# Miniprotein binders against q9bqp7, part 37

Target 1, 240 residues: q9bqp7
Amino acid sequence: VPQNWFPIFNPERSDKPNASDPSVPLKIPLQRNVIPSVTRVLQQTMTKQQVFLLERWKQRMILELGEDGFKEYTSNVFLQGKRFHEALESILSPQETLKERDENLLKSGYIESVQHILKDVSGVRALESAVQHETLNYIGLLDCVAEYQGKLCVIDWKTSEKPKPFIQSTFDNPLQVVAYMGAMNHDTNYSFQVQCGLIVVAYKDGSPAHPHFMDAELCSQYWTKWLLRLEEYTEKKKNQ

## First folded at step 24 (miniprotein)

Design Qj8
Fold by ESMFold2, fold request of step 28:
Structure Qj8 (fold): chain B 240 residues (1-240), chain A 104 residues (1-104)
Amino acid sequence: as target 1 above (240 residues)
Amino acid sequence: SPELAKELVQSVEWLLKEVEELLRMGDLWYAAWMARLAVDFAEDTGDPELIRRVAELLVRVARIAGSPDLVEEAIRVFEELARRNPDPEIREIAEEAIRRLREL
């Protein structure tokens, strides 16, 4: 259990009226500062077992692809992920058209993979937007806040080439989502609150993406685990 | 190396604990994914007792989830386990798991 529990939801937060709703999604810029990011906290608090399993997975991939082949594979995966996120921001932004973006951004199996999910997404309130938790002292950059099937969610987009994911990113992804959620709910740049999460796993071959919905109770349970990771990070820095 | 083999076993044991936690939380999709990962690394140990334990856990997770897609994914995991392993004890573990999954 965390030593210093803090709530994920903010009961003082109320939804803003539609008449005052901005016509475009929020995009709060990420400020460079000394407080840690969600991804840094998670990287610094991996267990010995997580590190061991990740290294073993890496060695299997090197055996299959060769060392140079593995480096090229990981670079290509990261580039495809970056392109995917950029394309989704363009698709979900009401101010941008396809003509303003490189046409190659929109020609991927990953985009085809998520089409059936995008039909259920509406009311986009934030895209690639910074969040900060002043009390707990961490920062992040969330992908999207929108309604999915009528429920307002923090949405995280992931790419997958079948069963070859980076183990750390997959294992910790729900913690990342709830950390962003908690920060947003207590960030003065936002006037609304979100209680649900959605992780969308898209496939390179265009097959239908998997939507993983996290309701408020599940998010609260992952929040407890995030608080433990943040406490571990703080203790590690205290001893340095 | 004996030390790496010991660490692998300990890491599979850790995965089993993580699957039980995910089940307690009600995250059945992540529990199934983690259980499939545990089967994969348990295979690396070559220890039939450990492979049996993780196989039984994956079958249990698929049963609780009640999802035809997760059952089919689990069956594929055990089909590949049987294909890759000539050890008759490991093949029997995989075949028993497949039989139980098909009754769902």
Scores: ipSAE 0.799, ipTM 0.916, lowest interface PAE 0.6, mean pLDDT 86
Fold by ESMFold2, look of step 24:
Structure Qj8 (fold): chain B 240 residues (1-240), chain A 104 residues (1-104)
Amino acid sequence: as target 1 above (240 residues)
Amino acid sequence: SPELAKELVQSVEWLLKEVEELLRMGDLWYAAWMARLAVDFAEDTGDPELIRRVAELLVRVARIAGSPDLVEEAIRVFEELARRNPDPEIREIAEEAIRRLREL
């Protein structure tokens, strides 16, 4: 149990949409901050086992691909992920900005992979939007807030190249989602809250994406683990 | 090195503990994913007893989840384990796991 527990949900906020909500999704800009980001907290509090397994995976990939081959592989994975997020923001935005640039992105197997998920997504409230936890003092940039099958979710989009997953982001992905959720629920830039999470794993070959739904109870349990990581991060900074 | 081999075993043990925690939390998809990862790294140890422990855990997670997709992914994991390993003890572990998964 963390020593300084804080609730993930805000009882002063509605979890239900109302008609006065903006029709254009929120996109709160990420401000320059001295407070840590979710991703930095998670990166700096990885267990030694997480670090070891990631390094072992890297070395196996380098043996298979060579150092230059591994660098190209990781660069391509990063670029494909970035383009996937750009395509999704365009698709989910009411104005479809940058359509000419998106043409090559729309040819991605990842976009084909998520089509069956997207037809169940509605009521988009935020896209690529900054969140800040006013009390716990951390910041993040969430991918999407929308309804999935009628439930308002913080949605995180992930790419996967079967059969060799990049294991670092997968270990902590649910913690990232709940950290964004907790921050949004306590951020004065938002008038509503979210109690559910969704991690969507899209596949390069176009195979149907996997939707991993996290209900409020599961989110609360991951929230406890996030608080422990934030606590660990804070203690490291005091002792350095 | 001997220290890297020891650390690998310790990291597989850590993965086993994480799978049990995910089961306790009710996150069956992540439990299955992490159990599959544990099989992969247990194979690296070459230790049949550790491979057996992780194989039994993955079978148990698949049974609890009851998902045809998770069962099929687990079967593929064990098919590849058997294909890559000449050790008859490891092949027996993989074949028994597949048999149990198909009876679900």
Scores: ipSAE 0.801, ipTM 0.916, lowest interface PAE 0.7, mean pLDDT 86
Fold by OpenDDE base, fold request of step 28:
Structure Qj8 (fold): chain B 240 residues (1-240), chain A 104 residues (1-104)
Amino acid sequence: as target 1 above (240 residues)
Amino acid sequence: SPELAKELVQSVEWLLKEVEELLRMGDLWYAAWMARLAVDFAEDTGDPELIRRVAELLVRVARIAGSPDLVEEAIRVFEELARRNPDPEIREIAEEAIRRLREL
């Protein structure tokens, strides 16, 4: 049990989006601060087993691709991920804010992969927006807040080159999503609350993306795990 | 090295525990995801018994989930396992898992 328990949901906020919510998605800039990011907390609190498996995977990839090949691969994965997020932001942004859509960004297997999911996405409330949890002292940049099949979700988009999970992006994904939810629900910059999460894994070959929906109950369970990771991080930093 | 092999086995055992926790939580999708990952790392051990345990877990997860997509992904994992392994015992494990998955 976390020593410093904090609720994931804010009882002071309505679960119903206010009809007055702006039609334009929020895009709060991430402030460079001393406050740790969700990603940093998770990375610094990985288990020995997670670290080992990641290293083992890396060594296998180096054996297959060579060192230079692996560096190139890693760079490409990062670039592809970035482009994919940029493309999604462009797609999900209102047309009025669309600068010239780089048509090249839209012509990707990843975009093809998520088309069926995008059909179920509506009511976009935030895109690439910073969240801060003042009490728990962490920040994050969430990909998207939107309705998926009529339920308001924090949506996190992942890319996979192979049907096999990219292990680096596999661990702690649910924790990342709920961390963003909890922060958003208590961030004064947001007037609404989210109770659900959605992880979407897009594939480079355009095969149908896999949506993982997390209801409020599942999110609450992962929130407890997140709080434990945050406490571990805090303790680790005190001992450094 | 023997130490590396031991650590790999321990890490696979950890993954198995994580899958069980995910099942307890009711996150069947992520349980299946982690179980597929466990198969991949168990293969690296070359230990048929460990591979069998992981395979059984993945089949169980797929059964509980009842999702055609998860079943198909599990089948693909085992087809690839069978294809890559010259060891008849590992092949049999994979083939048996596929048979069980197709019966769902």
Scores: ipSAE 0.803, ipTM 0.911, lowest interface PAE 0.6, mean pLDDT 90
Fold by OpenDDE base, fold request of step 28:
Order: C-alpha cells, then structure tokens, then sequence
Structure Qj8 (fold): chain B 240 residues (1-240), chain A 104 residues (1-104)
C-alpha cells in the first residue's frame, strides 16, 4: 500500500465535458524544471529483472545486427516514432490548424496500421500536452486525450517495427498512461477529467494496430502501482 | 555463464509472476503480452521445463481472454518457437500448445 495515497480521479471535476470545451485541443508546453518526468520515475525504478531482460534483449539484438546495426536500429525506431507522433498530431488537429500536412508523414505503415483506431477517435481535447501533478511532484507529456468509442481516454501511441514488442517500452506502459491521467486530472491547466486509458501499438508493416483499452477500474489498479514506483523513486533520490 | 543463466531463469520466473498479477487485475491483453515475452526469454534458457511452464501460462491466458486475436498471436509465437528450435522436446511443447489453442 502506498504511504502517500492520492486519488487518480478528482472529485471536483465533472466527467461531463463542460459546454465550454475548447474547439482546439490543448497543447501545454513542457516546462523543463527539476520535477521528474513520468518516464524518469519509471526508468529509475525498474526492477533488477526488468533491467536484466532489457540488457539481454539488447545483447541479442547486437548479436543479430552488430553494434553499429543496433545503433542504427535504435535511431530508426526513435525517428519513426517521432514521425508517427507528428503525423498523428497533424491528423488529429483541427483542419483550421492544419499546416501543410507533409503528405510523406501520412504515407507510413504506422499510419495505415492505426486507421481503424482513428475511425473510433473523436472529441480530441489535448495533443502533445504537458501535465503536472503538483502534489505528487511529477510531470509528463501525454500524446493525446480524446474519445475512443465514446469514452474519453488518455491515448498513448506506440510503434513496433516487429511483431515482437520493443521491450524497452513495454514493461511500464500502463503505468505511464495512468500517471498522465492522474496528473491531468489534478492539473489546473485542464478543466476536465479522464477515467480511461488507451494504449495503441502501431506496426510498421501496416498490419492492424492493437488497441489496449483500460477502463476506470483497471486504471485505478495501475495507479496504485504507479504510486509505489513514485515512492520508490523519491526514496532513492533521498539516499543519493 | 552459469550466473547469467541463473539470472535469466530468475527473470523469467519474475515474468511469470507479473503475468499472474496481470491476470488477477483483469488485464488480459497485457497478460498475454507479457506471457509472449516470457516465452521469448524462456527460449533463451534452453530449459524445456521452464519453456513448458511459460507455454502453459500463455495458453491459459489466451483461454481466459477468449479473444480470437490473442489466440492467433499465441499460435504465431508457438509456431515460431517450433520453427526455431531443433530440440524435439521444445518443438513438442510448442506443437502441443498450438493444438490446445486451436481447440479454443
């Protein structure tokens, strides 16, 4: 049980979008400060087993690709991920804010992969927007807040080049989503609340993306796990 | 090294526990995801008994989930396991898992 319990949901916020819902998605800039990011907290609190498995995976990849090949692979994964997020931001942005869509960004297997998911996405509230939990003292940059099949979700887009998951991003994805959710629900820059999460894994070959929907109950369970990781991080930092 | 082998086994055992926790939480999608990872790392041990345990867990997850997509993904994992392993015992484990999944 977390020592510093804090609710994931804000009782002061309504689940109903206020009639004053901005027609334009929020894009709060990330402030670079001393506050740890969600990703930093998760990375610094990985278990010995997670660290071992990641290293083992890395060694296997180096054996297969060579050291330079692995560096190139990692760089490509990062670049492809970035381009995919940029393309999604462009797609999900209101038409009036559509800068000249780089048509090349839209012609990706990853974009093809998520088309069936995008059909069920509506009511975009935030894109590439910073969240801060002032009380729990962490920050993050969420990909998207939108309705998926009529339910408002924190959506996290992931890219996978191979059917086998990129292990580096796999272990704590649910925790990342709920961390963003909990922060957003208590961030004064946001006037609404989210109760659901969605992880979407897009594939480079254009095969149908896999959606993982997380209801409020599942999010609440992961929130408890997130709080434990945050406490562990805080303790480790006091001892450093 | 024997030490690395031990750590790998321990890490796979950890994954098995994580999958059980995910099942308890009701996150069947992520349970299946982690179970597939466990198969991949168990394969690296070359230990048929560990591979069997992980295979049984993945089959169980797929059964509980009842999702055709998860079943198909599990089948693919075991088909690849069978294809990549010259050990008849590991191949038999994979083939048996596929048989069980096709009966769902």
Amino acid sequence: as target 1 above (240 residues)
Amino acid sequence: SPELAKELVQSVEWLLKEVEELLRMGDLWYAAWMARLAVDFAEDTGDPELIRRVAELLVRVARIAGSPDLVEEAIRVFEELARRNPDPEIREIAEEAIRRLREL
Scores: ipSAE 0.807, ipTM 0.914, lowest interface PAE 0.6, mean pLDDT 90
Fold by OpenDDE base, fold request of step 28:
Structure Qj8 (fold): chain B 240 residues (1-240), chain A 104 residues (1-104)
Amino acid sequence: as target 1 above (240 residues)
Amino acid sequence: SPELAKELVQSVEWLLKEVEELLRMGDLWYAAWMARLAVDFAEDTGDPELIRRVAELLVRVARIAGSPDLVEEAIRVFEELARRNPDPEIREIAEEAIRRLREL
């Protein structure tokens, strides 16, 4: 049980977005601060088993691709992920705010992969927007806040080159999503609340992406786990 | 090294516990994902008993989920497991898992 319990949901916020003109998604810039990011907290609090499995996976990939091949693979994964997020931001942005769509960004297997998910996405509220939890003192950059099948979600987009899930990108993903939810729900820059999460894994070959929907109950359970990770991080920093 | 093998087994055992927790939480999608991962790492141990335990867990997750997609993904994992392993015991585990999944 967390020593410092804090709710994921803000009882003072309504689930209904205030009638602020829903036309333009929020894009709050991430400020460089001494405040730890969600990603940093999760990375610094990985279990020994998680670290071991990631290293084992890396070694297997090096055996398959060679050391230089693995470096190239890693670089390509990073670049493709970045391009995919840029393409999604372009797709999900209102037409009036659309910078000239780089047609080349839209011609990816990853974009093809998520087409069936995008059909169920509407009411975009935020894109590539910073969140800060005022009390728990952490920050993050969320990919998207939108309605999925009529439910407002924090959406996190992941890329996988192989039909087999990319191991590195999938550990702690639920914790990342709920951390963003909790931060957003307690960030004064946001006037609305989110109760659901969605993780989408897109595939390079254009095969149908896999959606993982998390309801409010499941998010609440992961929130408890997130709080424990945050406490562990805080304790480690005090001992350094 | 024997030490590496021990750590691998311990890490697979950890994954099994995580899958059970995910099942308890009701996150069937992520339970299935973690269980598939556990099969992949259990294969590296070459331990048929560990592979059997992981296989049984993945089948159970797929059964609980009742999703055709998750069942098909699990079948593919076991087909690959059977194809890659010359050990008859591991093949039998994989084939039995496939049979159970096809009956869902």
Scores: ipSAE 0.802, ipTM 0.912, lowest interface PAE 0.6, mean pLDDT 90

Design Qj8
Fold by ESMFold2, fold request of step 28:
Structure Qj8 (fold): chain B 240 residues (1-240), chain A 104 residues (1-104)
Amino acid sequence: as target 1 above (240 residues)
Amino acid sequence: SPELAKELVQSVEWLLKEVEELLRMGDLWYAAWMARLAVDFAEDTGDPELIRRVAELLVRVARIAGSPDLVEEAIRVFEELARRNPDPEIREIAEEAIRRLREL
């Protein structure tokens, strides 16, 4: 258990829809400062076993593709992910029209993969928006806050190729989601809170994406693990 | 390298423990994903006893999850394990796992 526990939910906030909220999704700008990001905390607190497995996976990929081939592969994966997030932000923005959207962005296998999920998404409250936990002193950039099947969620979009290779970010993705959730729930830029998470893994070949719903109880359990990672990070930095 | 082989085994053992924790938490999707990852790295050890332990865990996770998609994904993992490994012991482990998954 963490030595310095802090709650993920804010009792002074409602998780119910608020008609007085802006109709345009929030997009809080990311503040560049000394505060560590969620992804930096997670990267710096991987176990020895995680590091070993990631390095072994990388060496397999380099053996298969060559060093230059591996660099091209990782660059392409990054660009596909960036394009996917841009397309989703465009699709979910209420001020976008189908005529103004780039048709080539909509012709992605990843976009095809998530169509059945998007039909269940409504009430978009935030897109590509910064969150900061003032008390615990960390920052992040969440993908989306919206209702999924009637439940307000922090939604994270991920891409995957088949077969599904080892990817470090997928390993810690639930911790990332709950860290954003906790930050948002204690960030003065937001007037509401979120108690559920959704991780959506989209497939390059267009196969139906798998929605991974995380209810409040599961989020609370992952929050405890996030607090341990943050505590470990903080202690490591004190000794440097 | 003997040192790298030991670290690989230890890392697979660590994955097994993480899968059990995910099961305890009720995160069946991540438990299944991590169990499939464990099969991949267990194969890399060449240790049939470790491969058997991980295979049995993946079958158990798929059973608990009760999801046709997760069962089909697990079956594909074992089909590839059998295809890649001519070793009769490893093939038998994979075939038994597939048989158990199809009975679900």
Scores: ipSAE 0.812, ipTM 0.920, lowest interface PAE 0.6, mean pLDDT 87
Fold by OpenDDE base, second read of step 27:
Structure Qj8 (fold): chain B 240 residues (1-240), chain A 104 residues (1-104)
Amino acid sequence: as target 1 above (240 residues)
Amino acid sequence: SPELAKELVQSVEWLLKEVEELLRMGDLWYAAWMARLAVDFAEDTGDPELIRRVAELLVRVARIAGSPDLVEEAIRVFEELARRNPDPEIREIAEEAIRRLREL
C-alpha cells in the first residue's frame, strides 16, 4: 500500500461536462520548474529487469542494423512520432485554429492507421496540455482529452513500425496515462474529471490502429502502481 | 556469458510474473503483449523448457481474451519462432502452440 495515498478521482468534480466548458480545447503550457515530470519519474524508477530487457533489445537492434543504422532508426522513430502528434493536434483542433494544414503531415500511414479511431473520437477538451498534481508534486504533458465512444478519456497516441509496440514505451504506458488522469482530476486549471484512459498504437503501414481502452477500475489499479513508483522516486531523490 | 544467460532467464521469469499480474488486473491486451515479449526473450536463452512455459502462458492469455485478433497475432509469433529455430524441440513447441490456438 502506498504511504502517500491519494485518490485518482476527485469526488468534488462532476463526470458530466459543465455547460460552461469552452468549445475550444485547452492548451496549457508546460512550466519549467523543479517539479519532476511523469516521464522522468517512470524512467528513474524502472526495475533492473526492465532496464536489462531494454538494453538487450537495443543490442539485438544494433546487431541487425549496425550502430549507425540504429542511431538513424532511433532518430527516425522520434521524428515520425513528433510529426504524427503534430498532425493529430491539427486534425483534432477546431477549424478556426487550423493553421494551413501541411498536407504532407496528413499523408502518413500513421494517420491512415488511426482513421477508424478518430471516427469514435469527439468532444475534444484538451490537446498537448500540461497537468500538475499540486499535492503529489508531479507534472506532465498529455496528448489529448476527448470522448472515445461516448466516454471521456485521457488519450495517449503511440507510433509503431511493426505490429509490436515500441518496447521502450510498452512497460509503463498505462502508468503514464493514469498519472495524467490523476493530475488533471486535481489540477485547478481543469473543471472536469476523466475516468477512463485510452492508448492508441498507430502503425506506419496504415494497418488499423489498436485501441487499448482502460476503464475506471483498471485505471484505479494502475494508479496504485503509479503511486508506488512516485514514492520510490521521491525516496531516491532524498538519498542523493 | 553464463552471467548474461542468468540475467536473461531472471528477466523472462519477471515477465511471466508481470503477465500473471496483468491477467489478475483484467488487462488482457497488455497481458498478451507482455507474453509475446517473453517469447522473444525466452528464445534468446535457447532453453526449451523456458520457451515451453512462455508459450503455454501466451496460449492461455489468448484463450482467456477470446479475441480472434489476439489469437492470430499469437499464431504469427509462433510461426516466426518455428521459422527462426532449427532446433526440433523448439519447433515442436511452436507447432503445438499453433495447434492449440487454432482449436480456440
Scores: ipSAE 0.826, ipTM 0.922, lowest interface PAE 0.6, mean pLDDT 91

Design Qj9
Fold by OpenDDE base, second read of step 27:
Structure Qj9 (fold): chain B 240 residues (1-240), chain A 104 residues (1-104)
Amino acid sequence: as target 1 above (240 residues)
Amino acid sequence: SPELAKELVQSVEWLLKEVEELLRMGDLWYAAWMAQMAVDFAEDTGDPELIRRVAELLVRVARIAGRPDLVEEAIRVFEELARRNPDPEIREIAEEAIRRLREL
């Protein structure tokens, strides 16, 4: 049990959109503070087994691609991910805010992959927006808050070149999503609450993206795991 | 190295525990994913008994999930395991797992 228990859900917030919710998605800028990001917390609290498995995977990839090939692969994955997020932000943004859509950004296998998911996405409330948990002292940048199949979700978009997601992205993704949910639900910049999470894995070849839906119960279970990771991080920093 | 082998075994045992936890949590997709990873790393140990344990777990996860896509993915994992391994014992484990998955 976490020593510093805090609820993921805020009982003072309604799950229903208030009539006062802006028609335009929120985009709160990330403030550069001494406050750790969700990503940093997760990276610094990986288990020995996770670190070992990631290193083993890396070594196998280097054997297949060579060292230079692996560097190029990593750079391409990063660039493709960035372009995909930019394209999604453009698609999900209101038409009035649509800068000239770079048509080239929209012509990707990843965008094709998520088309069936986008059909079920509506009521976009936030895009590339910062969240802060003031009590637990962490920050994050969430990809999207929207309704998926009528349920308000924190949506996290991932890219995969292979039908099997990258090991790096799979282990802690649920923790990242619930960390964003918990922060948003208690961030004063937001007037609403989220109860669900959605991880979407888009594929480079345009094959149908995989949606992993997390209900409120599953999110609550992962939230406990997140709190333990956050405590571990805090303890490690006190000893440094 | 014997040290690397030990670390691989320990990591596979950790993955097995994570899969069981994911099953308890009801996250069947992630359970299947972690079980597939466990097969890949168990293969690296060359230990048929460990591979058998992981194979049984993946079959169990696929059965519990009851999703055709996860069953097909598990079949692909075992087909590839059989293809990459000349060891008859490992091939038999993979083939038996495929048989069980097709009966689902």
Scores: ipSAE 0.797, ipTM 0.908, lowest interface PAE 0.6, mean pLDDT 90

